# Miniprotein binders against q9bqp7, part 34

Target 1, 240 residues: q9bqp7
Amino acid sequence: VPQNWFPIFNPERSDKPNASDPSVPLKIPLQRNVIPSVTRVLQQTMTKQQVFLLERWKQRMILELGEDGFKEYTSNVFLQGKRFHEALESILSPQETLKERDENLLKSGYIESVQHILKDVSGVRALESAVQHETLNYIGLLDCVAEYQGKLCVIDWKTSEKPKPFIQSTFDNPLQVVAYMGAMNHDTNYSFQVQCGLIVVAYKDGSPAHPHFMDAELCSQYWTKWLLRLEEYTEKKKNQ

## First folded at step 24 (miniprotein)

Design Lm5
Fold by ESMFold2, fold request of step 28:
Order: C-alpha cells, then structure tokens, then sequence
Structure Lm5 (fold): chain B 240 residues (1-240), chain A 82 residues (1-82)
C-alpha cells in the first residue's frame, strides 16, 4: 500500500461531460516542466525481472539484425507508431485537413486493424492532450478521451507486431492509462472526469485490433500500483 | 517478499494456447498470486507471475506441471529464488 494514498476520482467533479460540449476536442499543450512524466516514472521503476526480459529481447534482436540493423528496426517501429497516432488524430478530429501523405498512411494495416473499434468510438472530448496531476506532481500526454460502447474512457492506442490478446501482454500500459486518468481528473484544465480506460492494440497486417477495457474497479486497482511506482521513483531521486 | 515464477508452454494452436494461459492465470489467483506479463509468439507463451510464498509457488508449479502433463504438452516452470 502506498504511504500517501490519493483518490483517482475527484468527488467534486462531474463524471459526465455536459451534453452540449463543443464538437472540437480539447488539446492542452504539453509545456516544458521539471516534474516527471508518466513514461519516465515507469521506465525508472521497472523490476529486475522486467529489465532482464527486455535485455534478453534486445540481445536476441541484435544477434539477428546486428547493432545497426536493430537501431534501424527500432527507429522504423517508432516512426510507424508516430504515423499511426497522427492518422488517428486526423480521423477523430472533424476539423483536420486531409493531406496527401496522411492519405497514404490512412491505407496502412494498422488503420485497417482498428476499424471495428472506431465504429464503437464516439463523443471525442480530447486528443493528444497534456495532463498534470497538480497534487502528486507528474505530467503526461494522453492519446484520446472518448466514449467506447457508451462508456467515457481514457483511450491509449498501441501498435504491435506480436499478438496481445491479454491485458497482461501490455504490462505497463494499464498504469499509463490510470496515471493519465488520475491526472486529468485533478487537472484544472478539464471540467469533467473519466472513470474507465481502454487500451487498443493494432496490428500491422490489418488483423482485428484487441481492445482491453478497464472498468472503474479495475482502474482503481491499477491506480494503487501506479502510486507505488511514483513513490518508488521519488525515493530513487532523493538518493541521487 | 513475492516469489517470481516463469512458465513456458508450447501448444498445438494459438487458440489452445490462449485457453491454457487463462487456466494457468486462474490457478495462480487460487494460490494468491498475480500474473505480471504474458508474451505470445506463435504457439509458445511465456508467463511471468508472482506468488506470495515459496510454499504456494511450489504448489502452483506442481499443479501447472500436472495440468500440462494431463494434456500431453510441454511445460517448463521455474521458481526464482530470492
């Protein structure tokens, strides 16, 4: 249990956005800040076992591709992920202008993969929007806040070349989702809150994406784990 | 402190593999454990789990071995010492 527990939900805030919200999603700018990001906290607090598995994977890839080949592979994977997020922001934003380069990206297998998920997504409230937990002092950049099958969710989009049929196949992604959720719920830039999460894993070959829905109870359970990771991070920084 | 356990399985098909993974995760919960990570590659899976004690981890490991033996499938279960 964390030393200083803090609630994920804000009892003074509505858990339902106003019905007449503007059709333009929120996009709060990410500002330069001295406080840590969600991804940095998670990276700095991996267990020995997770570090071992990651290093094992890296060494196998380097053996197969060579060091230069591995760097090119990881750079390409990063670019594909960036393009995927850009395409989704364009698709979900009614005011985005479709560009020729974006049109080619919209024909990708990843976009095909998520089509069945997107038909269930509506009421987009935020896209690529910064969040800050003003009390716990961390920041993040969430991908999307929208309704999925009628439930308002913090949605995280991921690309993968391996199947992720279980939420456990996404290890730290649930922590990212709840960290963004908690920050948004206590960020004065937002007038509403969110109680559910969704992780969507898209595949390069166009295979149907796997959605991983997180109801409020599951989010609360992962929130406790996030608080422990944040606590561990701050203790490590004090010792350096 | 928690006990780390690694389970490696090969199954005849991905659908059979997923069902076996679900059964192992449920078995871990019955022993007070938690599934931390699942890696799927073709017909193979690696499952990383924690159990609350060495005793529960060894009981879990033996039950997993029995389950896979009954199915006629290969399994490796490694209980990590502190």
Amino acid sequence: as target 1 above (240 residues)
Amino acid sequence: SKIWVYVTITAPSPEELYEIVRRIMRLAMMHGGETIYVEIEGNRALILLTLPTEEEAEKFAEEVRRLLEELGLRVTVYVERE
Scores: ipSAE 0.659, ipTM 0.887, lowest interface PAE 1.1, mean pLDDT 87
Fold by OpenDDE base, fold request of step 28:
Structure Lm5 (fold): chain B 240 residues (1-240), chain A 82 residues (1-82)
Amino acid sequence: as target 1 above (240 residues)
Amino acid sequence: SKIWVYVTITAPSPEELYEIVRRIMRLAMMHGGETIYVEIEGNRALILLTLPTEEEAEKFAEEVRRLLEELGLRVTVYVERE
């Protein structure tokens, strides 16, 4: 049990859109502060076993591609992910920002992969928006807040070359989602709360993406784990 | 302290693999454990699990081995010793 327990949900907020909610999705810029990001917390609190698995994968890839080849591969994966997120932001943004939808950005296997998910996405409230949990002292940049199949979700878009049919295949992504959810639910910049999460794993070959829906109960379970990771991070920093 | 267990499986098809993975995950839960990570590559899976005790880890390992042997599938179970 976390020593510093804090609720994931804010009972003072409603899930219902206020009639006054702007039609434009929120896009709060991330301020680079001394406050740790969700990603930083998760990266610095991985278990020895998780580190081992990642290092094993890395070593195999280096053996296959060489060191320079692996660097290039990693750079390409990162670039593809970035382009995918940019494409999704363009698709989900109501502003026909006639930014020349680089038609090339939309012509990806990843975009094809998520088409069936996008059909069930509506009511976009935030895109690439910063969240801050003032009490727990962490920040993050969430991909999307929207309704999925009629349920308001924090949506996290991921790219993968490997099948991820199980939520457990997404490593610490569930923790990231609930961390964003908990921060948003207590961030004064947001007038609403979210009770569900969604991880969408898109595939390069255009095969159907895997949606991993997280209900309120599952979110609460992962929230407890997130709090433990945050405590571990905080303790490590005090001892440095 | 949690006992860490690694399970590697090879199945004839992805569909069969997923079914076996689900079954192993359920077995872990029955022993009071948790699935931490599942890596899938083709017809192979690596499952990282935690169990509450060494005794439960060994029982789990034996049960998984028996299950996969009965199915005629290859399995490796590694229990990290403290």
Scores: ipSAE 0.824, ipTM 0.939, lowest interface PAE 0.5, mean pLDDT 92
Fold by OpenDDE base, second read of step 27:
Structure Lm5 (fold): chain B 240 residues (1-240), chain A 82 residues (1-82)
Amino acid sequence: as target 1 above (240 residues)
Amino acid sequence: SKIWVYVTITAPSPEELYEIVRRIMRLAMMHGGETIYVEIEGNRALILLTLPTEEEAEKFAEEVRRLLEELGLRVTVYVERE
């Protein structure tokens, strides 16, 4: 049980979209400060077993590609991911911003992969927007807040070359999502709250993406795990 | 303290693999455990699990081995000992 328990949901906020919700998605800039990001917390609090698995994967890839080949591969993966997010932001943005769409960004296997998910996405409220949890002292940049199949979600878009048919295949991504949810729900820059999460794994070959929906209950479970990771991070920093 | 368990599986098809993985995950839950990570590559899976005790980990390991042997599938179960 976390020592510093804090709720993921804010009882003072309404789940219902206010009629006054801006027609334009929020895009709050991330301020770089001494506050740790969600990603940093998760990376520095990985278990020995998780680290082992990642190192094993890395070593295998180096054996297959060589060191230089592996560096190139990782750079390419990163670039592809970035382009995918840019394309999604463009797609999900209001039509007025569509005229500046690089058509080349839309011609990817990853975009093809998520088409069936995008059909169920509506009511976009935030895109590439910063969140800050003032009490728990962490920040993050969420990909998207939108309705998925009529449920308001924090949506996190991921790229993969390997199938991830299970939410457990997404490593710490569920923790990232709930961390963003908890921060947003208590960030004064947002007038609404979210109760659901969605991880979408897009595939390079254009095969249908896997959506991993997290209901309020599952989000609460992962939130507890997130709090434990945050406490571990905080303790490690005190000892440094 | 949690006991960590690694399960590696090879199946004839991805569909069969996914079914087997789901069964193993359910087995872990029945033993009070949790699935931490699932890596899928082709017809192979690596499952990282935690169990509450060494006893439950060993029981789980035995059940997984038995299940997969009955199916004629290749399995490796490694229980990490503290």
Scores: ipSAE 0.807, ipTM 0.934, lowest interface PAE 0.5, mean pLDDT 92
Fold by OpenDDE base, fold request of step 28:
Structure Lm5 (fold): chain B 240 residues (1-240), chain A 82 residues (1-82)
Amino acid sequence: as target 1 above (240 residues)
Amino acid sequence: SKIWVYVTITAPSPEELYEIVRRIMRLAMMHGGETIYVEIEGNRALILLTLPTEEEAEKFAEEVRRLLEELGLRVTVYVERE
């Protein structure tokens, strides 16, 4: 049980769209500060078993590709992910942002993969927007807040070359999602709250993406785990 | 203290693999455990699980082995001992 319990949901906020909500998605810039990011917290609090699995994967990839090949692979994966997010931001942004849709960004297997998910996405509230939890002292950059099949979600887009048919295949991504939810729900820059999460795993070959929907109950379960990770991080930093 | 368990499975098809993985995950839950991670590569899966006790981990391991043997599938179960 976390020592410093904090609720994921804010009882003072509603998920109902207010008529006063701007039609334009929020895009709050991430401020560079000493506050740890969600990603940093998760990376520094991995279990020995998680580290082992990642190292095993790395060693296997190095054996297959060589060291230089693995570096190139890693760089390409990163670039592909970045381009995918940029493409999604362009797709989900209101049409008035005349940024010339780089047609080349839209011609990817990953974009093809998520088409069946995008048809169920509406009511975009935020895109690539910073969140800060002032009390718990962490920050993050969330990909998207939108309605998925009529439920307001924090949506996290992921790219994969391997099937991830189970939410457990997404490693710490559920923790990332709920961390963003909890921060957003208590960030004064946001007037609304989110009770659901969605992880979308897009595939390079254009095969249908796997959506991993997280209801309020599942989000609450992962939130407890997130709090424990955050406490562990805080303790480790005090000892450095 | 949680007992960590690794399960490696090979199935004839991805569809069969996913079904078996689901069954194993369910078995873990029945033993009071949790699935932490599932890696899928082709027809192979690696499952990382936690169980509440060594006894439950052993029972779980036996049940998984039996299940997969009955199906004629290859399985490896490794229980981490502290």
Scores: ipSAE 0.820, ipTM 0.937, lowest interface PAE 0.5, mean pLDDT 92
Fold by ESMFold2, fold request of step 28:
Structure Lm5 (fold): chain B 240 residues (1-240), chain A 82 residues (1-82)
Amino acid sequence: as target 1 above (240 residues)
Amino acid sequence: SKIWVYVTITAPSPEELYEIVRRIMRLAMMHGGETIYVEIEGNRALILLTLPTEEEAEKFAEEVRRLLEELGLRVTVYVERE
């Protein structure tokens, strides 16, 4: 139970956007400052069990690839993820408002993997847009806010070389989603709010992506866990 | 205190593996526990869970071992005590 509980939803805001909404999605610029990011909070509050599993994976990869091979592998995975996110931003935006599409970015297994999800996505409100929670003092950069099957969601896109058929296979991703949601719902740059989340895991081989929908109740449960992680982070920084 | 439990299983097929994982997650919930992380690799799964007490963790571990024994499948259950 967090000591500094704060609601994820803002009762003063509508969960439905105005019908006169602009056709261009919001893209609030991210400004780095003394306020921690969502990803930094999560990285600094990993449990010993999480660290153990990550180190076990790392050692297995180094044994198979060598240290230099592992560095190259890691760099390539990072680049693939970055290009996947760039491609999705391009696909979900009007062409005249973003940089010209790179056709080579659109020809990937990850993009093929997500196609069946994209047909259910509409009403894009924000892409690669910054959020800040003034009261709780954290910032983030969300991937997308759009309707999925008629529900307005904070959508997080992930790439994976391993199957993630359960939301529990996405580890801290649900915390990222609800942290972005809570920040957006209380950020003065946004006039609406979002009550649902979606994590979409895309696969390198083009296999159908796994969507992990989070309704308002599930979001509230993960929000409590996020608040605990943020509280833990804050306590660590007070001792330094 | 929360008790960490690691479960490793191997199944003949991915669909059987996923069903067994679902059953294990439900068993954990019945003991007041929570599934923290599931790693899938081929026909193998690693499940990381928490249980509220050592007593519930041991009961859970025994039920998981019985479940996999009835299916004729290998399982490893490690209950972390610190």
Scores: ipSAE 0.667, ipTM 0.888, lowest interface PAE 1.1, mean pLDDT 87

Design Lm5
Fold by ESMFold2, fold request of step 28:
Structure Lm5 (fold): chain B 240 residues (1-240), chain A 82 residues (1-82)
Amino acid sequence: as target 1 above (240 residues)
Amino acid sequence: SKIWVYVTITAPSPEELYEIVRRIMRLAMMHGGETIYVEIEGNRALILLTLPTEEEAEKFAEEVRRLLEELGLRVTVYVERE
């Protein structure tokens, strides 16, 4: 149990859409400061068992591809993810549609994979937007805040080489989502809050993406785990 | 402290595999455990779990072995001691 509990939701904020909300999604710039990012916290607080599974995967890949082949593979995976996020930001942003000349950006299996999800996404409030939790001292860059099937969600987009049919297949992504949610709900750059999360895993071959919806109760459960990871990170930092 | 358990399964099809994974996750929950990570590769799955005690971990492991034996399928269950 975390020694220093803090609520994920802010009772002074509404999760209701505002009729006067601008049509252009928020995009708060990420600014470098002294406090750690969500991804840094998560990477530095993996359990021994999670590290073991990651190392096993890396060694298997190196055995199959060689060290140089593995480096190229990981670079290509990163590039595919970057292109996917760029395409989604373009699709979901009114201004970015005016620059839709790069058919290669929008023509991919990953984009085909998410089409059935995008039909249920509306009311985009934020895209590629920075969040900060000043009390708990962490920052992040969330992918999207929008309604999914009528529920306002922090949405995290992922590409994957392997099927992720269970939320447990997404490793630390649920912690990432709730960390962004908690930060946004207490960030003065935002006037609203979000109580649900969504992780969407897209596939290169165009197979239907797997959505992993997180209601408020599930978000609260993962929030507790996030607080423990943040506490562990903070203790390591004090001992440096 | 919690007991780490690794379950590896091979099934004839992805549909059968996913259903077996769901059953194993439910069994873990019934023993007070938690599923931490599920890796799917074709018709093979690796499930990483925690159980609250060695007694519950061994009961869980035996139930998983019986489940897969009754289905005629391969399974490996490793209970990590520490």
Scores: ipSAE 0.695, ipTM 0.897, lowest interface PAE 1.0, mean pLDDT 88
Fold by OpenDDE base, look of step 24:
Structure Lm5 (fold): chain B 240 residues (1-240), chain A 82 residues (1-82)
Amino acid sequence: as target 1 above (240 residues)
Amino acid sequence: SKIWVYVTITAPSPEELYEIVRRIMRLAMMHGGETIYVEIEGNRALILLTLPTEEEAEKFAEEVRRLLEELGLRVTVYVERE
């Protein structure tokens, strides 16, 4: 049990869109500060077993591609991911702001992969927006807040060359999602709250993306795990 | 302390692989365990699990081996011992 318990949901906020909610998605810039990011917390608190699996993968890839080949591969993966996120931001942004849709960004297997998911996405509230949990002292940059099949979700878009048909195949991504949810729900820059999460894994070959929906109950379970990771991080930093 | 278990499986098809993975995940839950990570590459899966005790880990391992042998599938189960 976490020593510093904090709720994921804010009872003072409504899930209902306030009439005062801007029609334009929020995009709060991430400020550089001494506050750790969600990503940093998760990276610094991986288990020995998780680290082992990642290193094993890395060594296998280096053996196959060589060191330079692996560097090129990782660079390309990063670039493809970035372009995918840019394309999604463009697609999900209001049409009036999209003067220059780079048509080239839309011609990707990843975009094709998520088409069936995008059909169920509406009511975009935030895109590439910073969140801060003031009490728990962490920050993050969330990809999207929107309605998925009528439920308001924090949506996290991922690219993969490997199938991820199970939520457990997404590693610490569920923790990232709930961390963003908890921060947003208690960030004064947001007037609403979210109760659901969605991880979408897009594939390079255009095969249908896997959606991993997280209901309020599952989010609460992962939230407890997130709190434990955050405590571990905090303790490690005190001892450095 | 949680006992870590690694399961590697090779199946004839992705569909069969996913079914077997689901079954193994359920089996782990029945032993009070949790699935931490599932890696899939082609017809091969690696499953990382935790079990509450060494006894449950060994029972789980034996059940998985038996299940996969009956199906004629390749399986490796490694129980991490401290």
Scores: ipSAE 0.819, ipTM 0.937, lowest interface PAE 0.5, mean pLDDT 92

Design Qj1
Fold by OpenDDE base, look of step 24:
Structure Qj1 (fold): chain B 240 residues (1-240), chain A 104 residues (1-104)
Amino acid sequence: as target 1 above (240 residues)
Amino acid sequence: SPELAKELVQSVEWLLKEVEELLRMGDLWYAAWMARMAVDFAEDTGDPELIRRVAELLVRVARIAGRPDLVEEAIRVFEELARENPDPEIREIAEEAIRRLREL
């Protein structure tokens, strides 16, 4: 049980969109500060087993691709991920619908992969927006807040190459999502709260993306795990 | 190294425990994903018994999930395992897992 328990949901906020919700998705810039990011907390609190598995995967990839090949692979994966997020931001942003969509950004297997998910996405409230949990002292940059099948979600977009998923992007994804939810629900920059999470795994080959829907109950369970990771991080930093 | 093999086995055992926890939490998709990953790392051990245990768990997760997409993904994982592994015992394990998945 976390020593510093804090609720994921804010009872003072309504689940109903206030009529004052901006028609334009929020894009709050991430401020560089001493506050740890969600990603940093998760990376610094990985288990020995997680670290080992990641290192083993890396070694295997280096064996297959060579060191230079692995660097190139990693760079390409990062670039593809970035382009995918940029393309999604362009698709989901009402303002960018008027800009000449770089047709090249839209012609990706990943974009093809998520088309069926995008049909169920509406009511975009935030895109690439910073969240801060003032009490728990962490920050993050969330990909999207939107309605998925009529439920308001924090949506996290992931890219995967079939057949072997990129392990680095998936281990703590549920924790990342609930961390963003909890932060947003208590961030004064947001007037609403989210009760659901959605991890969308897009595939390079254009095969249908996989939606991992997280209901409020599942989010609450992962929130407890997140709090434990955050406490572990905090304790490690006090001892440094 | 024997030490690496031991650490790998321990890490796979950890994944198996995490999958069981995810099943208890009701996160069937993530359970399936971690079980698939466990198959990949179990393969690196070359231990047929460990691979068998992981395969049985993945089949169980797929059965519990009852989702055709997860079943198909699990089948693909085992098809890959069967093709890439020269050990006939591991191939048999993979083929048996495929048979069980197709019966769902």
Scores: ipSAE 0.786, ipTM 0.901, lowest interface PAE 0.6, mean pLDDT 90

